# Ledger of designs, part 12: miniprotein binders against b1l550

Target 1, 279 residues: b1l550
Amino acid sequence: MRLPEELLERARDIHSEAPSHRIKLDRVGSFGLKVPVEFKGFLLLAEADVWVSLPEGRRGVDLSRQVEAIYELSNPPKDPFSLCREAAISLLEKLNYADSSGVSIRFDAPLQDGESLKYYGVEISSIASDEIINKIRVEILGMTACPCTAELIRAYKSSEIAATHTQRSLGILEVSTKAEHPDPDKLASIIERAMSSPLRTYTKRPDEGGLVIRSLSNARLAEDVVREMIHLFLEEFGHLPEDTHILAAVRSMESVHMHDIYAERSFSLDEIRKEISSH

## First folded at step 3 (miniprotein)

Design B34
Fold by ESMFold2-Fast, scan of step 3:
Structure B34 (fold): chain B 279 residues (1-279), chain A 94 residues (1-94)
Amino acid sequence: as target 1 above (279 residues)
Amino acid sequence: GEIRVTVEFEKDGKTYEFEYRFTSPEELEKALKEIEEVIERSGADRVRITVEASSREEAIRLARKLYELAKRLGYDDIYVERSGNRFTVEAERE
């Protein structure tokens, strides 16, 4: 049952009233919206957050306008990068009291892996103000093998291939740039190539054995994986603006411990180029 | 109000610049098609399009159209900067 329109005419406009305290808020919006997106030929269900800044003199944000902005642009479904950028711009257009707007979209991206599919996590955002800043975070699981235990077992048994513990490790690449979002498939590829071995959704026994042998022969510390991810990132994306900010990280779910190992490095392209050239 | 569009692009070490002035949004929409064709034929590696409009709403609308234009032409890196009612879309490819 909907209320009569005449009640809306008599009701106070709560959002435009002065707040209890004159404090600016950085992000006010609708979080956890379900939106369809088209990603590389797949129709996926994504989760979106939309927000705007709220000035100190205004009590509230028109949340209906925020939902309209993203839903208008999501039907028919489009690629999540265009949706993210266009919705952020649209929010500033529709809500003239806002100094900035933002949109974040999260989904599990399918990645072709032989005849099967595997999935990796993607979160993108666009923040619009005097400029547009695009951010992407890619997370994908891979396999790592401990080089320390491998070396101890080799010393003990004098074997050509040492036994060691293997575990799932989560690789993370996050990029913030004034340029458009980097291709998440390329970011996922960088992460997998930095690992001891990629993971599969489905393997036949010979392929499974091959992955294990590859991992054992390519044992890597979390620290090794982060450094390799940075090296590979610079080869693929070194052309991005020099103020582009990157986070490279690995969380290794150690199979012999009750705790995880974590390694990370954050940097700007300008910063890392100067560091590398000094060595 | 007057709408100004400045198009700069670089090809083979040479820089080219064109300036357009309009008094209506409808004239600008026709000009955007011509600008798209010029940039496509130029084969430019870097393009910078600056738009200045009399209102914030118009400026934002134009920035969106320029962004989509650069995207349609296959540019990999697209930057959008705003200063008041002035928008600059800078696009690069390799």
Scores: ipSAE 0.000, ipTM 0.246, lowest interface PAE 19.5, mean pLDDT 81

Design C1
Fold by ESMFold2-Fast, scan of step 3:
Structure C1 (fold): chain B 279 residues (1-279), chain A 108 residues (1-108)
Amino acid sequence: as target 1 above (279 residues)
Amino acid sequence: NPYVEEAKKLILEAKFLVEKGDAESLRKALELLNEALRIFVENRDVLGISIALYIVALIARKLGDPELLEEALKVLRQSAEIAKQEGNEEAYKLIQEIIKYIEELLKS
């Protein structure tokens, strides 16, 4: 130790001093922490953000206690959902001046794809205050194709922009709930089933022909994909609390230098049930 | 149209490879058919699309993939409707013959 204990103790007190301006901050914390997690039998290195609210009368947050909260709970590595929830609660216990806390954990999830693995994006969060709100966002690439009949007729009658009949699309499902986080593999499956065909890490030549033909046979607008995602979500996760909030979205990316097509719908389970059942 | 003529050459090469029937030849045939299909779609050649899908169906039969036969059949029915709407009676008639042939393959 190069510094006297008195100087270290004074440094700790700085965070409890009054700020120059009495303004509350919503999120103050340690962002980009690397934490090990266990996900469905895989040991993964995830990226985590931890934060708390900072009251108007306090100058700073004790960042070392934030890091302590998540790292203590990550040894041994555990599933990222339990880690997320438990760390958010621990932050409020360790930093009693805070009114709320949050934890986000991001990782690339492996998914079996025949004899290979493919990966999709997962971000989970838990936000703690008087209750806990759990969020999950899943993003996965798939393939869409313009409706064959409509697109071929249009191309036949015009002299410009017949898009190559398949393009990559990014499907997005985001869920906020007071219940446990939904299974991300099931969310990814919903997205892939809603698209014209899944995108593969490795495809043999015979399989490539099949993907093209299946995409052309199952041609869908971005609007069609979003509606199908919502339908499939309700079949799988309709049992969640009625105040569960969902975002379903698709971004369709043209393979040439053109703009993207985007479609989305946000809703609560209560809202969507009333909409589809009303006559 | 030089691109459509090149696509027709790809179809003929693919047909020859299908007759050879070994796994490597069938793989090469599918590669050629994918490129031909891209060209035919871009050039509004519904007849070319249908002929390419007919050959894909023959490969699917040799590989034992009835699902691929069903998918090819769906696109062929769409191609027939386009030919009908555009008044191309010759194309419509030929596409219907291909559809009937694939339907017979599905029965076996």
Scores: ipSAE 0.000, ipTM 0.251, lowest interface PAE 15.7, mean pLDDT 77

Design C2
Fold by ESMFold2-Fast, scan of step 3:
Structure C2 (fold): chain B 279 residues (1-279), chain A 108 residues (1-108)
Amino acid sequence: as target 1 above (279 residues)
Amino acid sequence: NPYVEEAKLLIYEAKKLVLKGDAESLRKALELLNEALRIFVENRDVEGISFALLIVAWIAEKLGDPELLEEALKVLRQSAEIAKQEGNEEAYKRIQLTIKIIEELLKS
């Protein structure tokens, strides 16, 4: 039988050959790797993607070296931000033909919710070239209520109409910056505060009534939620570099329709400050 | 699967003990990991097996117990065979790399 080292050397020889077509590829790598990370006192099993750019004169990348890079750095487990940055740098050092590298790490982050935990989605990335760009995406569910409730009750004088005015909504904040990754707990907090009310893991019957009333008294369109997320983001993270790019979005799962409502805005800090100042 | 969810809770408790870092807590974490590992094996949860054994390897390294690493390798090799039989190529590759990492720990 052949040793793994012999198989690795053969693969590397093939990959250094000229390709059928001299075309650069932006991202080539290993996707869906399981890696352990330490996040705010929790050991989590995360999923990672690792990639590098491939020049037009080279047939393939050394996939085994990519996987080695992240796994060497993941034992013992470390925080996913450091792992992301260090692995991206390591990939460029190990694969000198590449112009850029990247690492993405995804996991469900625990968040304290009374006596229980709830979870929100986190994806972090670092892309290395002449500089490092750090990216984070946070997704969390909350509640929204149509501001039409008061108008419909006023017009019809019926409490029965109020029963259909709350729905689940997914809030999304994505940040790309040359600075360190923003704290995902703070991003999740911004999203929840922008909603009509947060979604609970467990709600007792008295608390359920309170949640509905809070949602109705703080009724918001998807468009309102996105604007509020941007406002709250600027209060918390307005100190980030001017070229920081943000995506704020919400997807509302409408109880009255068979389709969802979606609202988003992408911007740089420089763009949004000029917009707010002008009009 | 309610049994796999129970095993995940055992992993969560073991994580807290590992973060405390003292020898007493690490040995208690091993007891919880062994129970979680039993459940993952019974339910053929290849990802759960791999994750539990990575934590065992960290504990073994900190405690200086190579016998735990040898036992983990045996279980990982069996899990790799299961992943291969099921055509789960991604799980097979991850388990094989986990095996390599633990083998390197045994060398040092």
Scores: ipSAE 0.000, ipTM 0.175, lowest interface PAE 16.7, mean pLDDT 77

Design C3
Fold by ESMFold2-Fast, scan of step 3:
Structure C3 (fold): chain B 279 residues (1-279), chain A 108 residues (1-108)
Amino acid sequence: as target 1 above (279 residues)
Amino acid sequence: NPYVLEAIKLIFEAKKLVEKGDAESLRKALELLNEALRIFVENRDVEGIALALIIVAEIARKLGDPELLEEALKVLRQSAEIAKQEGNEYAYKFIQELIKEIEELLKS
């Protein structure tokens, strides 16, 4: 046997010992691993967490097997969705004492913005047990403008007031499904379309006047944005299984106050369809 | 960090050379791993250091080179201190286990 296999067998002996207390742990693993991924033609350095469940009678997990699972599957770099699913399955196969395994991979995804690139946040997860559950969270910045502010600007025609009362907003869509991960670019598009205006990539000279004018022409409350995101999500992804769970949220960063405005809705596809049909 | 990405590419190339297993390939793998280790140490990447040193230990075993194992031990001990300073308990425990096994191999 080669030296690394000898090391792994010795570590497993220690980890298989009885713990100080017979308590099950839900997630034990390696967090903050750096892994290369290929995403839509881009080579990116992503951050990964890997974990397994730990039964009440076992002292610890084999960390070297977790690192090995990610390492082997990331060479050559592959798309983060396949890496996430394959690594979760591999962890469960390699660590037979575990009832479940999981992998999360986080990265900033490039999105075409004219001839430039902008970035949005993506976190994908796969949790494996007797079946696999895929999760994806997309976060993207845009602009919002209060309808009350738009009304005031209309009355007074003041660019000063407009500049003061437009704000950055973070839109969030999170999906948990037994189907394949939804396309994050489509989720990002839903968020941007629901907002008053998308946020442009800063190059040297952002068109701030145009962003303010667009936001005021399409003024929406955070509550309006969440409802619009849900509507657009159902149009694009209503075909997903009925037990698919979604979180839609907006955090509006108030420029004139120290507090943020936050609006959120969690739902399953089955729940939201029944709610909408009751009206 | 683009330098860490480059170090990871070096590790992947080194692993391919280790799989070939001939002495020339193993020598080239060590050159790549030494460059990757330099980058990981400069960036305090304890997981990267540990991954590179696992491969160095495998090469040392295949070559029957106890001096290379001693060199790997020196770097591992330094890496353990970095992990401890950063509060990375899992990396610290993994590196300590690797040190223990290499020390035992050297005694035989």
Scores: ipSAE 0.000, ipTM 0.157, lowest interface PAE 20.9, mean pLDDT 76

Design C4
Fold by ESMFold2-Fast, scan of step 3:
Structure C4 (fold): chain B 279 residues (1-279), chain A 108 residues (1-108)
Amino acid sequence: as target 1 above (279 residues)
Amino acid sequence: NPYVEEAKKLIEEALILVYKGDAESLRKALELLNEALRIFVENRDVEGISEALLIVAFIALKLGDPELLEEALKVLRQSAEIAKQEGNEEAYKRIQELIKRIEEFLKS
């Protein structure tokens, strides 16, 4: 132990003081912590944020207790979903003045792509209060090709036209639920299946031709991709609680435009089922 | 490294003086911390620099004594100069950030 006793006592005294203005803060904490996690057999270095709510009558939060909460639970490295949930609960237990706590953990998840690996983005959160809410966001790149490009190829049989008008698209699925976090590999699979074709880590020239042909035979607008993502999500995860909230989105990085095309839909499972079953 | 071990002993002695908490003891602690910081900066001991800077910051903020504040800031500025001379850019940046935060805190 190297910190002087007076330094720790002074910090506690300052944090317990009345603030200059009696205003509640929603999130106060330590952001950008580096935490090792074990994900499906891989040891990964993740980035974590930890926070608590701060009542209007208290000047500051005990930051050392926040860092302690997550690091105690991360040694040895464990599953990031369990770490996220357990740390959020621990924060609320350790910091009794808080009404809520939260933890988010971000990492690049490996996904097998033939004989190589590719990576997709994962951000998970657990927010604890009277209930615990688990959130997961998955982002993965794929390819889209518009139906107009497919018609041009049909008319002119030009692979160069096809290559010019296919574009990278970022698919996004975000789920907020009182149940455990959905499997991110399944969410990534839904996104890839909804797109014209997935991106690959390595593509030979013959494989490049196949990728372009697949994109053209499965030509989809960003709007089409979002609708397909929702359809596939309901097939896989329709068993989640009715108040589960989902965001499905696609950002198409258009090669011929100066701007991106974006399509999204947010919904609860209860809302979307009623909508789909009506007309 | 015998120099770093000597600097760690200076930190231990400074902490005893900080525990006593009177103005005379705090001034004596700043003298010891100044010497320890010089050694840590010259030897690029990141852990030692961080510990010494925390103690200096505590002394600077305790009692609000303008004389103690000036002595603490002088220690930090001397340590920044040594870091610059040694080409220890990381230490220089960290020390300058602390100086800025202390000055801003006191200014309101």
Scores: ipSAE 0.000, ipTM 0.088, lowest interface PAE 23.1, mean pLDDT 77

Design C5
Fold by ESMFold2-Fast, scan of step 3:
Structure C5 (fold): chain B 279 residues (1-279), chain A 108 residues (1-108)
Amino acid sequence: as target 1 above (279 residues)
Amino acid sequence: NPYVEEAKKLIEEAKKLVEKGDAESLRLALILLNFALRIFVLNRDVEGISEALRIVAEIARKLGDPELLELALYVLRISARIAKQEGNEEAYKRIQETIKEIEELLKS
């Protein structure tokens, strides 16, 4: 037997009641849901957030309808991009009092590194209203080396000093577009190519020396990495709609100081093209 | 089979949530168990199906909230439909037995 319909109707009445204060809420929903997704032949455990806008005249949201939207669309596991888009649309259809809906899905994506795999962070979202906005954020670790430190090492011929002054850096690309989500592997590739050296899953002692030498040969400030990421992004994704918004950022985890170095630039494709053409 | 291996990870995470025992953890465990059960049904993993159903029934017995019992029934009914569509008669039968157990809890 099922829960009595009278109890379900009473629960819905509570949510439809006037709130204590007539204030609109931007995002109300179920956060931290665990959902399996299929990404490029891998089954991955992802974390999902689902939400809707709540009008000022309504007390609460039907959370069971939100969870139902993800449930119905997640079996069998499908690619996280389709799941994100379809769930956002389904939420808006199921919860007709909402002006907008959104879904975010986060997972660690496998990336081939020789004969092994390494992982990079992916967060995708779809926000539905009168149209759909798709957002993707890719984060991947690499190495940077200060050009000033590289010059000092050239003078003193000390690889040990160089190793102390190389930094692990987190590269970040975030794209918001009315088009489909960009391929995260291509975004990760842009970040890795912009850095002094990628991180590897396995390095023997001879390879460790080679990694340090490669980083020094391609010494770049965080500011240099951000500029290179933007340049490479425009080469690969310049075809996206003009109102596409991009965030390019690098966080360098300083090895010789107690603080991090951070550089970023946010822009639209229209804005950045006009800026670059003026130089 | 990478899907079955990930489903086993979902089971282990669900067990940790059941040990926490609060209503939100039990709700999250049911979500994970739903996905794991569907994967096991599609892959005809008898041990996985049995383990998932055992944990769903354990959660149902711990729940005092009729809404969470209905969530458990929702999860199981979807998995039963999938088992029937895939011609997995044994899985369908086992899932229906667990559904009946939870329906009796809801009546009390």
Scores: ipSAE 0.000, ipTM 0.177, lowest interface PAE 19.8, mean pLDDT 77

Design C6
Fold by ESMFold2-Fast, scan of step 3:
Structure C6 (fold): chain B 279 residues (1-279), chain A 108 residues (1-108)
Amino acid sequence: as target 1 above (279 residues)
Amino acid sequence: NPYVEEAKKLIEEAKKLVEKGDALSLRKALYLLNLALIIFVENRDVEGISEALRIVAEIARKLGDPFLLREALLVLRWSAEIAKQEGNEEAYKRIQETIKEIEELLKS
């Protein structure tokens, strides 16, 4: 397929026309773009979504211009945080009819686990208008164990019972701030430290017993994990602006209850500090 | 490397889905190719990157998607530069051949 410049110019003229209905659209753009990024010495293939607001008097957006903006800024590959912020700003400059722009970049981030790598999910975004809001979401798998069951297993000394009462849990931290994006490795570390134990890559069966024992020694409910994540977050990132918004959540999977257990808390830094200082 | 071996399995499953040729199978193939590409890029496996993006180009041809071809070119050009820097002449040559094929698809 070839796209001639003349055809692209004609398409841009159509987008400048009045729409059938004078309705503003909040988000119009190109979604699922593949973009190379450099993250902490790793070259990764990320997925990007880019969008702008569309005013009620304009029929469409220039999608080709959005794709060009991302490709221009991604060569050579740069860190996904700078790419996200610069692309959001560039979209407003290039598409002057828009009141706001946004860019989201998703990738699986490598984390060293001895001589192997494990991966955790990262999604970052920057939303530009009169100000820039930076958002990051980190998801990482770990293990949780019920404290009540841990006490029962201690009495009966059964590793088989222990294995059935440790479950995989997804820890989630999401941060929205006017400051720069928090370091995702630090967010992943907070989640892993809050859990009963981290999920290991390629563990031998004898080492699996050690993970189960560690989980039982640090037995935590999903509710305990969320509270610990918030505590650890405040220790590491309490310096962020007071209007910074955080979501801390845990989803426990593969439980004997045949459904997931979910716990979450959303808060601003100002809100949580006032709550903790109350008696 | 166990991750690279897993990525190679994803490539083989994607090839079977491309052979089926229906829209749902092509979408599933793209998902598997995306996962394989992430692993190959992280491991700087330029042979794996080139093979994955060759299959992406085949899917893009069947779907008529020029944006997917442009994305593939960006990653291939990056991979060619890595192969050149590492002195892998054989990989560099194969990647350049794939680049040429995709560029011709965008002109037709």
Scores: ipSAE 0.000, ipTM 0.220, lowest interface PAE 16.8, mean pLDDT 77

Design C7
Fold by ESMFold2-Fast, scan of step 3:
Structure C7 (fold): chain B 279 residues (1-279), chain A 108 residues (1-108)
Amino acid sequence: as target 1 above (279 residues)
Amino acid sequence: NPYVEEAKKLIEEAKKLVEKGDAESLRFALLLLNEALLIFVYNRDVEGISEALRIVAEIARKLGDPELLEIALEVLLLSAFIAKQEGNEEAYKRIQETIKEIEELLKS
């Protein structure tokens, strides 16, 4: 059943009423919206969340205006960074009772490596208030091999060594900044370079052998990979504002009989520079 | 229309990748078909839509690989979403028919 227009107008008045409890809500909105985006010449279906803050004296948000904000800006498809930022600003303009707004957009980014195609995960957001904070998270799979394998070979006299000491690892870089979103391709490149070797969707037996050999010859602990990612990040993006916050992390997906290994570091550019350059 | 001409070039490249027939080439063909189909939907190019859908279905039928069928469904889902948002009922109908064909392949 569709509601008549007059009843819809009355429903909007309900949103402006006092709630049962005068409690502020941080994020209220439409989550899981499907939006087309244009990324680096590719047209992709992304998933978006849009939200605003809700003051303690207001019962609800106008969800239809939230959906309008992002869809008006997504047709025709545009780059997800501009969409994210512009939609967050539009939400705050359209919903004047809110003191903040946000938009998050998630998609799998294609990356061509010769004739092979692989994908990496991208999540971007923009949070608008009296300033705009831009956030990006990149996740990409690679291969790692434990340097402790040499010690395990000495301790264990079995053939299981060759099968259980290379792992799929997920590298993660997350950046929160008042500047524009960093280029996700550059973030993905940093992760791949920090890992023992990149994982490819076209891996065949000869390629698999080569990747395993490469991983073993350039073996790194999850801790080593995180430190290398931070080092490479500072070389590429050290120009960002000093209050830029970064999360660097690696999740090593151990063999079926072992728990995953996880290593991470969160820091601001100001904090990490003081740590590295201690006098 | 320069966008439609670019989409036609993507279709021709996709056809070459389908002729190669390996999983990597077919995965890349689906990516190119995704771009072309979206351009055709936005420009209401019925001939382009039909050709792109034909090639997606051809890839699906020849392989029956669940991974490639899943990628093909993602391509069609995006195009169906845009067709619906654009009010392009004819494109939406054609895309839904192709989705049903691929879903049947996933069942068998």
Scores: ipSAE 0.000, ipTM 0.128, lowest interface PAE 21.5, mean pLDDT 75

Design C8
Fold by ESMFold2-Fast, scan of step 3:
Structure C8 (fold): chain B 279 residues (1-279), chain A 108 residues (1-108)
Amino acid sequence: as target 1 above (279 residues)
Amino acid sequence: NPYVEEAKKLIEEAKKLVEKGDAESLEYALRLLNIALRIFVENRDVEGISEALRIVAEIARKLGDPELLEWALLVLRFSAELAKQEGNEEAYKRIQETIKEIEELLKS
């Protein structure tokens, strides 16, 4: 739909009118935009949300300026972290009535796995106001095995029975910081190293037995995995600002039961250092 | 994949609406194509992405919306690179044909 200039001008006037109710809105924008990005040599089609705050005295947001902000910065395609930060800043410049702006970009990141690629989930955000807050969330699948079950199997049953007691687990690391976005490959590596065993993209049936055996030799509770993720995170990213906030979580998918096991911890770097130093 | 199969049905429904050609049918077709496009992107179905955007371009032309055509062209260019990355030569060629068709529409 291309409207005549007169109708476009009228639409802009309507956005500037007083609303039916004088209520501020926190996030108003375009959600689910398809945006090309370049990530570590790969051209990927990402999904983006862009938004701004809307003051209580203004009826609506100029959506065309929001789309313009991200699309002019996405041509040529660039690194999604820079795109996210620059688009958030551009939104505030283009929509001067807003107190804050935000951009989120979601994509599946390729990770080398032997001669093939596997993928893990990435969501990055930048929220701009008087300062910029950068967020990143990484999700990757691995395997866990219950130490109690492994111990029981050593006493009474064969390794084949133990194989039926391993679980797929989703590891999650989310970081919110005033510094630049952490490298998602490093976050994915932390999650995989904390797991009992990583998952492979292509595994022949005999190779699957090897992964299960390795998982049982390195048996960990979801609680153990979360603690290990935090330990490894502090080794790699302890240099981030003290007010950096982290969420570490594991969702273990119990194939035998109807529910999942979930463990998480949220903390700031300042809080966790004080906690660890007291022990 | 049941979601991809449903997305393909949405594509077929959209094609019927485009054939009707009235403004209301074209707008409804765009809604169906938007849903199908999300599913294809989530499942990395480059062929589905290309087909959906080809129909979007046809609708944009019928509605007289060059901004929608330019958006479809941008997304298709990156879908072509994705097909090339995955070694899908047939999808790459077909997407390039769609790109040329849209570029010609933008000239006229």
Scores: ipSAE 0.000, ipTM 0.167, lowest interface PAE 20.2, mean pLDDT 77

